# Ledger of designs, part 26: VH-VL binders against Ribosome-recycling factor (frr)

Target 1, 187 residues: Ribosome-recycling factor (frr), of Petrotoga mobilis (a9bjd6)
Amino acid sequence: MAKRSSYAKEAEEKMKKTLEHFEDELKKVRTGRPTTAIFEDIKVDYYGMPTPINQVATLSVGEERTVVITPWDKKMLEPIEKAINSSNFGFHAINDGNVVRVSFPNPTIEERRKLVKAIKEMLEETKVALRNIRRDDIKKVKEIKNEGSISEDEAKKFEEEIQEILKENEDEAEKIFQRKEKEIMES
Below, E stands for the ipSAE of ESMFold2; O stands for the ipSAE of OpenDDE; V2 stands for 0.75 times the mean of E and O plus 0.25 times the DockQ between their complexes.

## First folded at step 13 (VH-VL; framework fv_pozelimab)

Design z5 (from y1 with heavy chain Y50E E98H; at its last look DockQ between E and O 0.15; V2 from the best seeds 0.00; counts 0 for: pae E 10.5 > 2, placed apart)
Fold by ESMFold2, look of step 13:
Structure z5 (fold): chain C 187 residues (1-187), chain A 121 residues (1-121), chain B 107 residues (1-107)
Amino acid sequence: as target 1 above (187 residues)
Amino acid sequence: QVQLQESGPGLVKPSETLSLTCTVSGGSIRKYYWTWIRQPPGKGLEWIGEIYYTGDTDYNPSLKSRATISVDTSKNQFSLKLSSVTAADTAVYYCAKHRYDWRSGTYFDYWGQGTLVTVSS
Amino acid sequence: AIQMTQSPSSLSASVGDRVTITCRASQDIRNYLGWYQQKPGKAPKLLIYAASSLQSGVPSRFAGRGSGTDFTLTISSLQPEDFATYYCLQDYKYPYTFGQGTKVEIK
């Protein structure tokens, strides 16, 4: 279990959620060759029950870098379209009345560079959010110290722990960005 | 909805600097590329360059040594400076929004009305 | 830079005619080709993006085709309001470049 103080654990939890949000936003930028495997974890509402898409439809690779999803029941076209479009993976599904088509992008080098610029901005915004969490939680620790609830030595320890967690999470944010940058430039 | 409007002097003397501002209204300048395009009277269109809202620029190599594009997000504006102008720089100057969506393509969906800049004297 | 060559430079046609304008790129630009309409004294207006996708609000008589280096814009039944100059644009690589334009005159 974590050895961090309750204040450091609170900061770590908030920062981890911030990183999860960043990572989820990056997943919306999908690149690569068409494959049906990416959809195996997506569930659709089937008569009130969350059901994997492959249990209500046939998935195949179509033309023009697409995956074609053919539901056995045409009533499932709209639920499938919505489930894919609402996913955190950034796909755009088109329902033509018979099938749902999902396009896989093949960006140009210039488009890839523009995408990298956009995700770099998301990284910087994420770092600002992480630093705000540190600031807010250090302020809480100082308030508790001034109220006499913890000693000065304890407060200093908690502040050092929060600073350590910030550095760890900024480093992880950078790693997440670099992995996505590589995916974008090399897909 | 989103509207672009060019502004600046319509007459510029040779060797001086042409300076134009594009004001974006009905929407935010953030998250997009912003472009300058020109058209000499009776002639075709020439892409000058573009800027991302964070300040990163790319220019037509033919103009790179003389062109500077900048953005001021607090004023919701971006601008063009073109130094050492000659009569060849007389044109209608357009600002435009370059919509970039690598899933559905790229295109210039919003254009300003254009402003004629004449280089003479 | 990628050269965009339009043909013809001008044409005259009657209301109701089918008109075809071609655009050829000096190298493969995939489908990174847009078609723009410009009426006298006005800014260009987007008609077609991604070579064949119709922009919202553009009449269905406009159609784009092509991929790679050879592209066409077709107006299936020319209307009086279609008098304009048409430009193709590649936005595949910097610098982005326009074709020379095709002036369509209604006779």
Scores: ipSAE 0.005, ipTM 0.562, lowest interface PAE 10.5, mean pLDDT 86
Fold by OpenDDE, look of step 13:
Structure z5 (fold): chain C 187 residues (1-187), chain A 121 residues (1-121), chain B 107 residues (1-107)
Amino acid sequence: as target 1 above (187 residues)
Amino acid sequence: QVQLQESGPGLVKPSETLSLTCTVSGGSIRKYYWTWIRQPPGKGLEWIGEIYYTGDTDYNPSLKSRATISVDTSKNQFSLKLSSVTAADTAVYYCAKHRYDWRSGTYFDYWGQGTLVTVSS
Amino acid sequence: AIQMTQSPSSLSASVGDRVTITCRASQDIRNYLGWYQQKPGKAPKLLIYAASSLQSGVPSRFAGRGSGTDFTLTISSLQPEDFATYYCLQDYKYPYTFGQGTKVEIK
């Protein structure tokens, strides 16, 4: 396999990070299975400072489709409960005096379909981001060519490499999407 | 921001096919679902159907036999065809963007200005 | 199809009044309920989505509440620009359906 150029490798690295971000965001999307990931973006009032829940408590998947949130400080029970109940995620949090329990209702088929539509949007956003990386890096290659740092033939080769990398990453994005879709529909 | 504009004939004869196009600007048609909604004069709103850029469509059962929604990604447009029209199909037709968000939910956040289509002999 | 029933069909109110519009779904639609405002000759405008989420740019005097089958839109203090027809919309299940509308008129 011909060794890819440094320019192509740079593009690849950026695109891989983009995919990682995509995958991480998908983990936050609810399915039929309770997950702690959905709470990563919820902030609570921690002594006057908005703070992510995972920085003030331990989250674990409990029984009966629940997530159990154990605050490190019991004073955070009410703020956590309030934050979750106000989040519009459709969860119900109950403070039992020791932990906050969050119930995950089983999504209906209609809700699952809507979630699939939602992650389609996320997929397209990811693809756009990948294409933007391609665009920017190809532009860079052209600029370097124009400066005389690389030949026309080299530039062409590098551009082709970047294009190939884009295709690979787009395909991977699609696979990631398909896995999540399956999870949403079958969980 | 996204902008939508309906276009097509304002007059259609009975039994003919109503044809409208929605042009989307300020954003890619590939990202969202797109919908048609109509409103007869002085009446309420009726959802006709929606489409995704891949061609996946859903229709109101009341119109499914007559309605066809299509998308042209190259032109950043989507269209509505309604066959065998009658006076009952006289309405202002709106195109809209349907947002599906796993955090915030679903909604029609952007609408065209609407176009009146009159069915008359 | 899910039936959406709004009440009242019309109401008269004065500037500064508290106005409440109700929408009832024929079945559980969770929180997949939106409120739209329409002025004559204009397209509907999104006010509230997900039953209680205020659309960006919409005044805070508008509030949506409810889940399941019963929903309410409240205008805490009616302003002159609020005279319009309001529609609820369920987009929980196909076909998506609107309420019949509530016309808010000046008293």
Scores: ipSAE 0.807, ipTM 0.948, lowest interface PAE 0.6, mean pLDDT 94
ESMFold2 (binder alone), look of step 13: mean pLDDT 92; pTM 0.938

Design z6 (from y1 with heavy chain K64Q S104K; at its last fold request DockQ between E and O 0.86; V2 from the best seeds 0.00; counts 0 for: pae E 2.4 > 2)
Fold by OpenDDE, fold request of step 15:
Structure z6 (fold): chain C 187 residues (1-187), chain A 121 residues (1-121), chain B 107 residues (1-107)
Amino acid sequence: as target 1 above (187 residues)
Amino acid sequence: QVQLQESGPGLVKPSETLSLTCTVSGGSIRKYYWTWIRQPPGKGLEWIGYIYYTGDTDYNPSLQSRATISVDTSKNQFSLKLSSVTAADTAVYYCAKERYDWRKGTYFDYWGQGTLVTVSS
Amino acid sequence: AIQMTQSPSSLSASVGDRVTITCRASQDIRNYLGWYQQKPGKAPKLLIYAASSLQSGVPSRFAGRGSGTDFTLTISSLQPEDFATYYCLQDYKYPYTFGQGTKVEIK
């Protein structure tokens, strides 16, 4: 493969970051398997400051489809329990005085289908973000061309490279989605 | 923000086909699932069906044999066709955006204003 | 189809009153229940999703509770703008089904 231009490489880097973000967000989406990632965005009041649970406690996957949350301060047991039970995740948290145990019931087929629909939305958002990167970077190439910094032929080449990179990353986004879909439906 | 607008004839003759279109603005039709819901005058709400831009669609069994929902991504629209209409199909028809959020669940956050379709000879 | 039994069908109340509407599902729908408000000549408006989550912009006097088969919408202090018809919606399983509605009228 011919060496890609610096402009194309910049686009590629941006798009890769976008995909990384997409993949990270998908890790938070629940499946049939218990995960601590789902709690990353849940915040509790920690001495007057909204703080993510993972910054006030240790989270681990427990036995019998549970997650165990061990707060560093026992005063956080109740706030953590309340935060989880008040969330819309449908999990049940129990404070046993030492830890908060969260049960992960096996999602029904209906719930799994809804989760798949949810990640479809996420996929489409990701694709939009990728296309926006393409748009912006192609615009940049055109501007540089107009300034006389690159030739028309070079500009065309760079645009084609960016288009190719977009396709590659869209395909990758689809693969990421498919893997998660499979996980949701089969876990 | 997303806006929905129903359009189509307000009067349809019995046995004919009711045809409505929902125009989506302020967002891509590809992002969400889209739904038709109707409400006969003075009565409750009935879910008709949904569609996704890929063609994924389903219908209320009560209307399965007569309802067809389609999507046109180029126009950012989706449509409803209901064949062999009777007086019982007289209703205000709404299009709505259905959200699927893994944190929040499912809900209809945006609705069209609704369009009355009267079935009469 | 899942049957949603909403009660009462209608009620009369005064401004400031506490209003309670119930919805019962014929089967377990987890927390896949929404509450919608509809005013005459208008489309339904989302109030509560996931049984107990308040939609953005909706006053805090509205509260949803319940899971499984029994659900409740409460208006802690009825305001003039709250006179309307309310519907519960199960979105757990297709076909989605609404309750019959509850008309909240001025006493």
Scores: ipSAE 0.855, ipTM 0.956, lowest interface PAE 0.5, mean pLDDT 95
Fold by ESMFold2, look of step 13:
Structure z6 (fold): chain C 187 residues (1-187), chain A 121 residues (1-121), chain B 107 residues (1-107)
Amino acid sequence: as target 1 above (187 residues)
Amino acid sequence: QVQLQESGPGLVKPSETLSLTCTVSGGSIRKYYWTWIRQPPGKGLEWIGYIYYTGDTDYNPSLQSRATISVDTSKNQFSLKLSSVTAADTAVYYCAKERYDWRKGTYFDYWGQGTLVTVSS
Amino acid sequence: AIQMTQSPSSLSASVGDRVTITCRASQDIRNYLGWYQQKPGKAPKLLIYAASSLQSGVPSRFAGRGSGTDFTLTISSLQPEDFATYYCLQDYKYPYTFGQGTKVEIK
């Protein structure tokens, strides 16, 4: 088996981080199942500091497709309710004086199709990021060749390795997308 | 930022085919959904249909039998053909970027300047 | 297809007035409702998406409300540059459909 160059290893590391970011963003995307991950981007004012909800409350999945948010300090009930209801996620929060309950209605078929279209856009953004890594690393290899530090044959080998890594990571991005698509459509 | 520009003949005879092209610049056509919308003079807006770069399309049922949207990824362009036109097809035709964002929802954030197509005997 | 009905068809108002435009959908569209401003000779411009979310760069005097079938756009203090026609758009289900428009005239 041919050994990968340091340039190919660097490209691979950058591309795997790009895929990890893609997966992290996908877990926030709504499905037919209630989840607490959606709230990671929502912050509330806690003693003058923007603070994630999960640092001021306990979040759990309740019955009837709800998430129950139990703040450690009841003074946070209204700020939490307001933060969720002002979000673009389309969720409706109700404060009963003890907890905030967020309803997660089943997405309609039209909403599921929109979510799939949204993650297709995220997939294409990920592919652009992967191709930018290839472009930058190929540019570095060409600069080193032009300086005389490596031969023409060595530069060609390194470029081929970078292309192979791109293909592998684009294929993995597609698999990640397909797993989430199935979850959205079938959950 | 992405910019869109419509081009094509401004005058089309009845029963012929209207043909327009939208050129996308400042971004790749291999992303987002690409849409045609029209506005008859002095009237409201009508969504015609969209295309994704892989070829997926959908059309307003009122135009389904006459409209064809296509994409040329090598030229970063997408196009509308509308066959068998009548005076009712006289309109300003816009191309637009159709977004699907899991956080923000669905919307049309960028539009071309529009091009008037007149169908006249 | 989902029919969108705007009211009023036109209005005249003074600078500083509060203006409200309504939009009604023929069926439940959740919050998949956008508001667009169109000035004469120009393409529409997105103001509000998801019924109530303000697009970046749009002045805070614009506000959207509603869900389901009944929606409003409010301009809290009308400015001379707000002379335009306003359209609602349902983007819930294809074919996407616009309201007929509301022309706002400033004297």
Scores: ipSAE 0.557, ipTM 0.827, lowest interface PAE 2.2, mean pLDDT 88
ESMFold2 (binder alone), look of step 13: mean pLDDT 92; pTM 0.928
OpenDDE, look of step 13: ipSAE 0.814; ipTM 0.947
ESMFold2, look of step 14: ipSAE 0.488; ipTM 0.800
ESMFold2 (binder alone), look of step 14: mean pLDDT 92; pTM 0.927
OpenDDE, look of step 14: ipSAE 0.811; ipTM 0.947
ESMFold2, fold request of step 15: ipSAE 0.493, 0.216, 0.225; ipTM 0.797, 0.682, 0.684
ESMFold2 (binder alone), fold request of step 15: mean pLDDT 91, 91, 92; pTM 0.919, 0.919, 0.923
OpenDDE, fold request of step 15: ipSAE 0.841, 0.854; ipTM 0.957, 0.957

## First folded at step 14 (VH-VL; framework fv_pozelimab)

Design g1 (from z6 with light chain R24Q A50K; at its last look DockQ between E and O 0.74; V2 from the best seeds 0.00; counts 0 for: pae E 6.7 > 2)
Fold by OpenDDE, look of step 14:
Structure g1 (fold): chain C 187 residues (1-187), chain A 121 residues (1-121), chain B 107 residues (1-107)
Amino acid sequence: as target 1 above (187 residues)
Amino acid sequence: QVQLQESGPGLVKPSETLSLTCTVSGGSIRKYYWTWIRQPPGKGLEWIGYIYYTGDTDYNPSLQSRATISVDTSKNQFSLKLSSVTAADTAVYYCAKERYDWRKGTYFDYWGQGTLVTVSS
Amino acid sequence: AIQMTQSPSSLSASVGDRVTITCQASQDIRNYLGWYQQKPGKAPKLLIYKASSLQSGVPSRFAGRGSGTDFTLTISSLQPEDFATYYCLQDYKYPYTFGQGTKVEIK
């Protein structure tokens, strides 16, 4: 493979970060499998300050489709329980005096289908973000060309490279989506 | 922000085909699910069906035999055709954007203003 | 199709009143329920999604509760702009179905 230009590499790095973000967000999406990732956005009252659960407790996947939340301070058991039960995620948290156990009910086929539609939307958003990166970076190349810093031929080459990188990352985004869809439907 | 606008004839004769188009602005039609909903005068709301830009569709069983929803991504539009109309099909027809959020769930956040279609001879 | 039974069909209330509207599903729909407000000549407006989540820009006097089959919309203190027709919508299973509506009128 011909060595890509610095401009193309910059675009590639941005697009990779976009995909990483997409993957990270997908990890939060509920499936039939218990996951600790879904709790990353839940905050508890920690002595008057809203604090993410993962900053006040250790989370682990437990048995029988549960997540076990072990607070570093037992005083946080109740706040954690309340925070989860008040969330719209539909999970049920139980405080047993030592840990908070969160049950992950098996989603219905209707729920699974809805989740798939949700991640489709996420996919499209990701694709839009990728295309925006392309747009901006191509614009940059054109500006540099107009300044006389690169030749017309170089600019064309760089633009083509950026286009290729976009295609690669769009394809990857699709693969990421497909994996998650499969997980949602089969878990 | 997304805006939706229904367009089409306000009068249709019995047995003819009702045809409406929803024009989407302020956003790509590719991102969301697009829905038709109708409301007879003085009555409640009825879900007709949805379409995704890939052509994925579903319809209310009550209308499935007569309803066809299509999408034109190049025009950022989606359409509804309802065949063999009767007076019972007289209604305000709304197009709407359906959101699917894994956290928030599903909801219709944007609606067209609606267009009245009267079925009369 | 899932049947949504909304009650009452209409009610009269005064400004400042607490108003409660109920919706019952013919089967378990989890929390896949929305509440919409409709004023004459206008499209429905989303108030509550997923049974209890307040849509952005909606006053806090609106509250949704419930899960499974029984749901409630409460207006804690009715305001002049709240006189309208309200609909519940189940979005758990296709076809989506609405309640028959509740018209909130001025007493």
Scores: ipSAE 0.820, ipTM 0.949, lowest interface PAE 0.5, mean pLDDT 95
Fold by ESMFold2, look of step 14:
Structure g1 (fold): chain C 187 residues (1-187), chain A 121 residues (1-121), chain B 107 residues (1-107)
Amino acid sequence: as target 1 above (187 residues)
Amino acid sequence: QVQLQESGPGLVKPSETLSLTCTVSGGSIRKYYWTWIRQPPGKGLEWIGYIYYTGDTDYNPSLQSRATISVDTSKNQFSLKLSSVTAADTAVYYCAKERYDWRKGTYFDYWGQGTLVTVSS
Amino acid sequence: AIQMTQSPSSLSASVGDRVTITCQASQDIRNYLGWYQQKPGKAPKLLIYKASSLQSGVPSRFAGRGSGTDFTLTISSLQPEDFATYYCLQDYKYPYTFGQGTKVEIK
């Protein structure tokens, strides 16, 4: 039926997953705004097992540039406080007996510049992943052409379509980067 | 695993241009920041500058008028040119991989072995 | 540029001694301070990043402390392989700058 569309769809789905991963990783990079995503990499001891904070607590953005962490079990208050304070992220966590409140000091201009450099590296890793998807899918198309399953004209069409999808996804990756860069520098 | 190797002339005459190349293997030059650092014999370390594969650079202001760092992505190499050299530029020159992680800060995790460049008549 | 001042410039110590090296920045660098070890004829090796965090593979006898402008590196029990020159590095702002070094010598 739609062999062209089938190859293009597969490439597009792989590239969309790559962009979703990029966006998810960017959410973990701090800005001037409080965010809960920054804590996704922090694990606490939960009954002897390292466990992500979001599996033992509810995280929300609070007042005065804070994140409020409400554990389901109050015995986790002290482990959560210790895990955050030992993370060396520059966060200041205060345990009030009911919740852990984490202060988000404003990044300095120099810290913001460092964050932009970090997300630029993440962008380039994403672009490499996108280009590998194109390479693999173009290789499949050429193999099918050499086997005689599709014509040379069909193969050319599929390759052009894959290249168009790559450019679209590289452009979207750049837009995602620029939005995060702006958030870092202006928030 | 990334490996770095410096190459270039070990002897340079005063007023000429020092030219060094760092060859990167075991990884892509398109991924990290690449840095030159030098150490005069028996003295401390001096950061010279970096390059990213897109051409983005920054230099120590003390060397900015004389230093040029460049990259050749097709050869997986980056280079340093330092013009108008004097005896004060005699040093071991290191290339290094500069990492930045917002949680760890900036650090140089892989260094070349270093190459001595002597400036002498 | 941010000036980094180490003290002492050299010290003489025996195996098992506790050694403390200080580093002072000319302005607030938060915790963007690394410690490097260099043995003669070799490139520097990262010991401590972000003022207090131990690099993978570095023995726990090395400890970093401090923030702002005042930082220390402590070796709790000096070993034969620890005789080297130690450098602090501020990685807060370009140009990155090293302290002048502290040479740890065997008595």
Scores: ipSAE 0.122, ipTM 0.660, lowest interface PAE 6.7, mean pLDDT 86
ESMFold2 (binder alone), look of step 14: mean pLDDT 90; pTM 0.889

Design g2 (from z6 with light chain R24Q D28G; at its last look DockQ between E and O 0.01; V2 from the best seeds 0.00; counts 0 for: pae E 13.9 > 2, placed apart)
Fold by OpenDDE, look of step 14:
Structure g2 (fold): chain C 187 residues (1-187), chain A 121 residues (1-121), chain B 107 residues (1-107)
Amino acid sequence: as target 1 above (187 residues)
Amino acid sequence: QVQLQESGPGLVKPSETLSLTCTVSGGSIRKYYWTWIRQPPGKGLEWIGYIYYTGDTDYNPSLQSRATISVDTSKNQFSLKLSSVTAADTAVYYCAKERYDWRKGTYFDYWGQGTLVTVSS
Amino acid sequence: AIQMTQSPSSLSASVGDRVTITCQASQGIRNYLGWYQQKPGKAPKLLIYAASSLQSGVPSRFAGRGSGTDFTLTISSLQPEDFATYYCLQDYKYPYTFGQGTKVEIK
């Protein structure tokens, strides 16, 4: 395989970061399996400052489809409980005086189907982001060409490389989606 | 922002096929699920069905035998066909965008203005 | 299909009044309920999604509550622009189904 141009490599790096973000966001999507990732975006009031839960507590997957949240300060038990119960995620948090236990109900088939539709939307957003990277980087190549820094033939080659990279990353995005879909439907 | 616009004949004869098109602007038709909803004059709302750009569709069982929803990604449009219409099919027909958010849930955030279709001889 | 029973079918109220509309599902729908406002000649407008989440741009005087089978829309202080017909919608299971609507009229 011919060594890709620096411009193509830059596009590839950006697209990979986009995919990483997509994968990270998918980890937050609830399934039939308890996960601590869903709580990463939940903030609690920590002495007047909205603070992510994972910065004030340790989260772990517990037994019986639960997540156990152990605050570093017991004063945070109630705030954590309230934050989770107010998050509209559909989880139920219980403060037992030592930890906050969050129950993960088994999603119904209808809920699973809805989740799949949700991640489909996320997939399409990711694809749009990938295409935007392509667009911007191809535009850059054209600008450099017009400045006389690269030849017409080089520009064409670089554009083709960027197109290939887009295809590869779109395919990867699809694979990531399919794995998550399977997880949602089978968990 | 996404905008939806219904188009089609406002008058259809009994036993004929009602045909409507929803044109989507301000966004790709590939991103969302698209829905048809109707409202008879002075009555409530009835969900007709949805379509995804891949061709995935579902219909209200009450209309399943007569309703066909299609999508044209090249035109950024989706359409509704309702066969064998009767006076009962007289309604304002709305196209809408359905959101699926794993954090927030599902909802119809954008609607067309609606188009009245009257079934009359 | 899941039946949505909305009550009342109509009510008369004055500006400043507290208004409460209820919706009951024939089976559990968890929090998969939306509230929509419709004015004459216009398409429905989303007010509340997921039973209690306020749509962006919707005044805070609107509030949704409930889960399972019983849901409530409350307007804490009715404003002139709030006179309209309101619909609940279950989006838990296909086919989606609406309540029959509640017309809020000026007293």
Scores: ipSAE 0.816, ipTM 0.947, lowest interface PAE 0.6, mean pLDDT 95
Fold by ESMFold2, look of step 14:
Structure g2 (fold): chain C 187 residues (1-187), chain A 121 residues (1-121), chain B 107 residues (1-107)
Amino acid sequence: as target 1 above (187 residues)
Amino acid sequence: QVQLQESGPGLVKPSETLSLTCTVSGGSIRKYYWTWIRQPPGKGLEWIGYIYYTGDTDYNPSLQSRATISVDTSKNQFSLKLSSVTAADTAVYYCAKERYDWRKGTYFDYWGQGTLVTVSS
Amino acid sequence: AIQMTQSPSSLSASVGDRVTITCQASQGIRNYLGWYQQKPGKAPKLLIYAASSLQSGVPSRFAGRGSGTDFTLTISSLQPEDFATYYCLQDYKYPYTFGQGTKVEIK
């Protein structure tokens, strides 16, 4: 990567944080693959206290695209089943007397396309956030120029570096989106 | 909060390559610029160069032909290689975290404890 | 490269004394100057950045002044833990350069 001025370092740091946030939000987007993460923080009544499932049970990936929830105490089987079935996730939980099994059905092509549209909207929001960072940092450069701290030539150089960093981060955001799109369409 | 620790061989033969690693803990290497600075025994400090986690580097011109700084983000580490060393390269080598402020410039707020590298036959 | 010259190279002082160390740059560096403290066998510690801004956790008896080419670090009432070597650093232009140091010794 090209050498950066001191002013460009701050812009780069801010934009990388914006991309990290985008990646974190994409992790919340459901795919058809079995995973324990979506269930770990669903809360159940445990001795009168709302308690995350992962604090009263072991979650693992089972056969036939299921998540298997094994409570430490079998008295928790029905509360766990009820909590999952009453959630807005649309999963089907089955209690067999020893464990709670949650099925992960494959999404249809139509369902996958709707998920891709949702993450595309998240990508566009991320690009707006990146452009706001550029605007704010260019404003700082212009303020320093107007104060006489840097020349017009120096200010132009710094603005060009900030624009280059924006292009690099917009390209990276697009790559992050494409990787998640592939995961959704092929999971 | 952030902690840095240098590691590597304490003795290097002349004409060989000095190789050091800095391990970052208490923070992510992926967000800042990271710097190597050295101090010959009984002498002052010399800035060597920096790296950003994406690979962007710059070096003191006096060392540019021999120094290479690299980063391994999976291990939260960055490294210095200095080739063709002589006795003049004997020094305590420090890694440091760079801070930047738009109006106040650059400063090094966290340093490793340093590691002595002796270049001797 | 910008040469940074510190004065004095060493000084002796007693606890409670006011100590002043100067740093002179070979060309103007505006306020892009830091002060670092180093005790024997230890890494430098940042005291002052941007000529006059006190780093978090540094006692208020340390003060930086100056701009352009002439800078000072003042310790208003020297404490036992302040006996150390002090370095200035310019960060105005690559390569960043340190002064040669000022050793503050106990009488």
Scores: ipSAE 0.000, ipTM 0.484, lowest interface PAE 13.9, mean pLDDT 84
ESMFold2 (binder alone), look of step 14: mean pLDDT 92; pTM 0.929

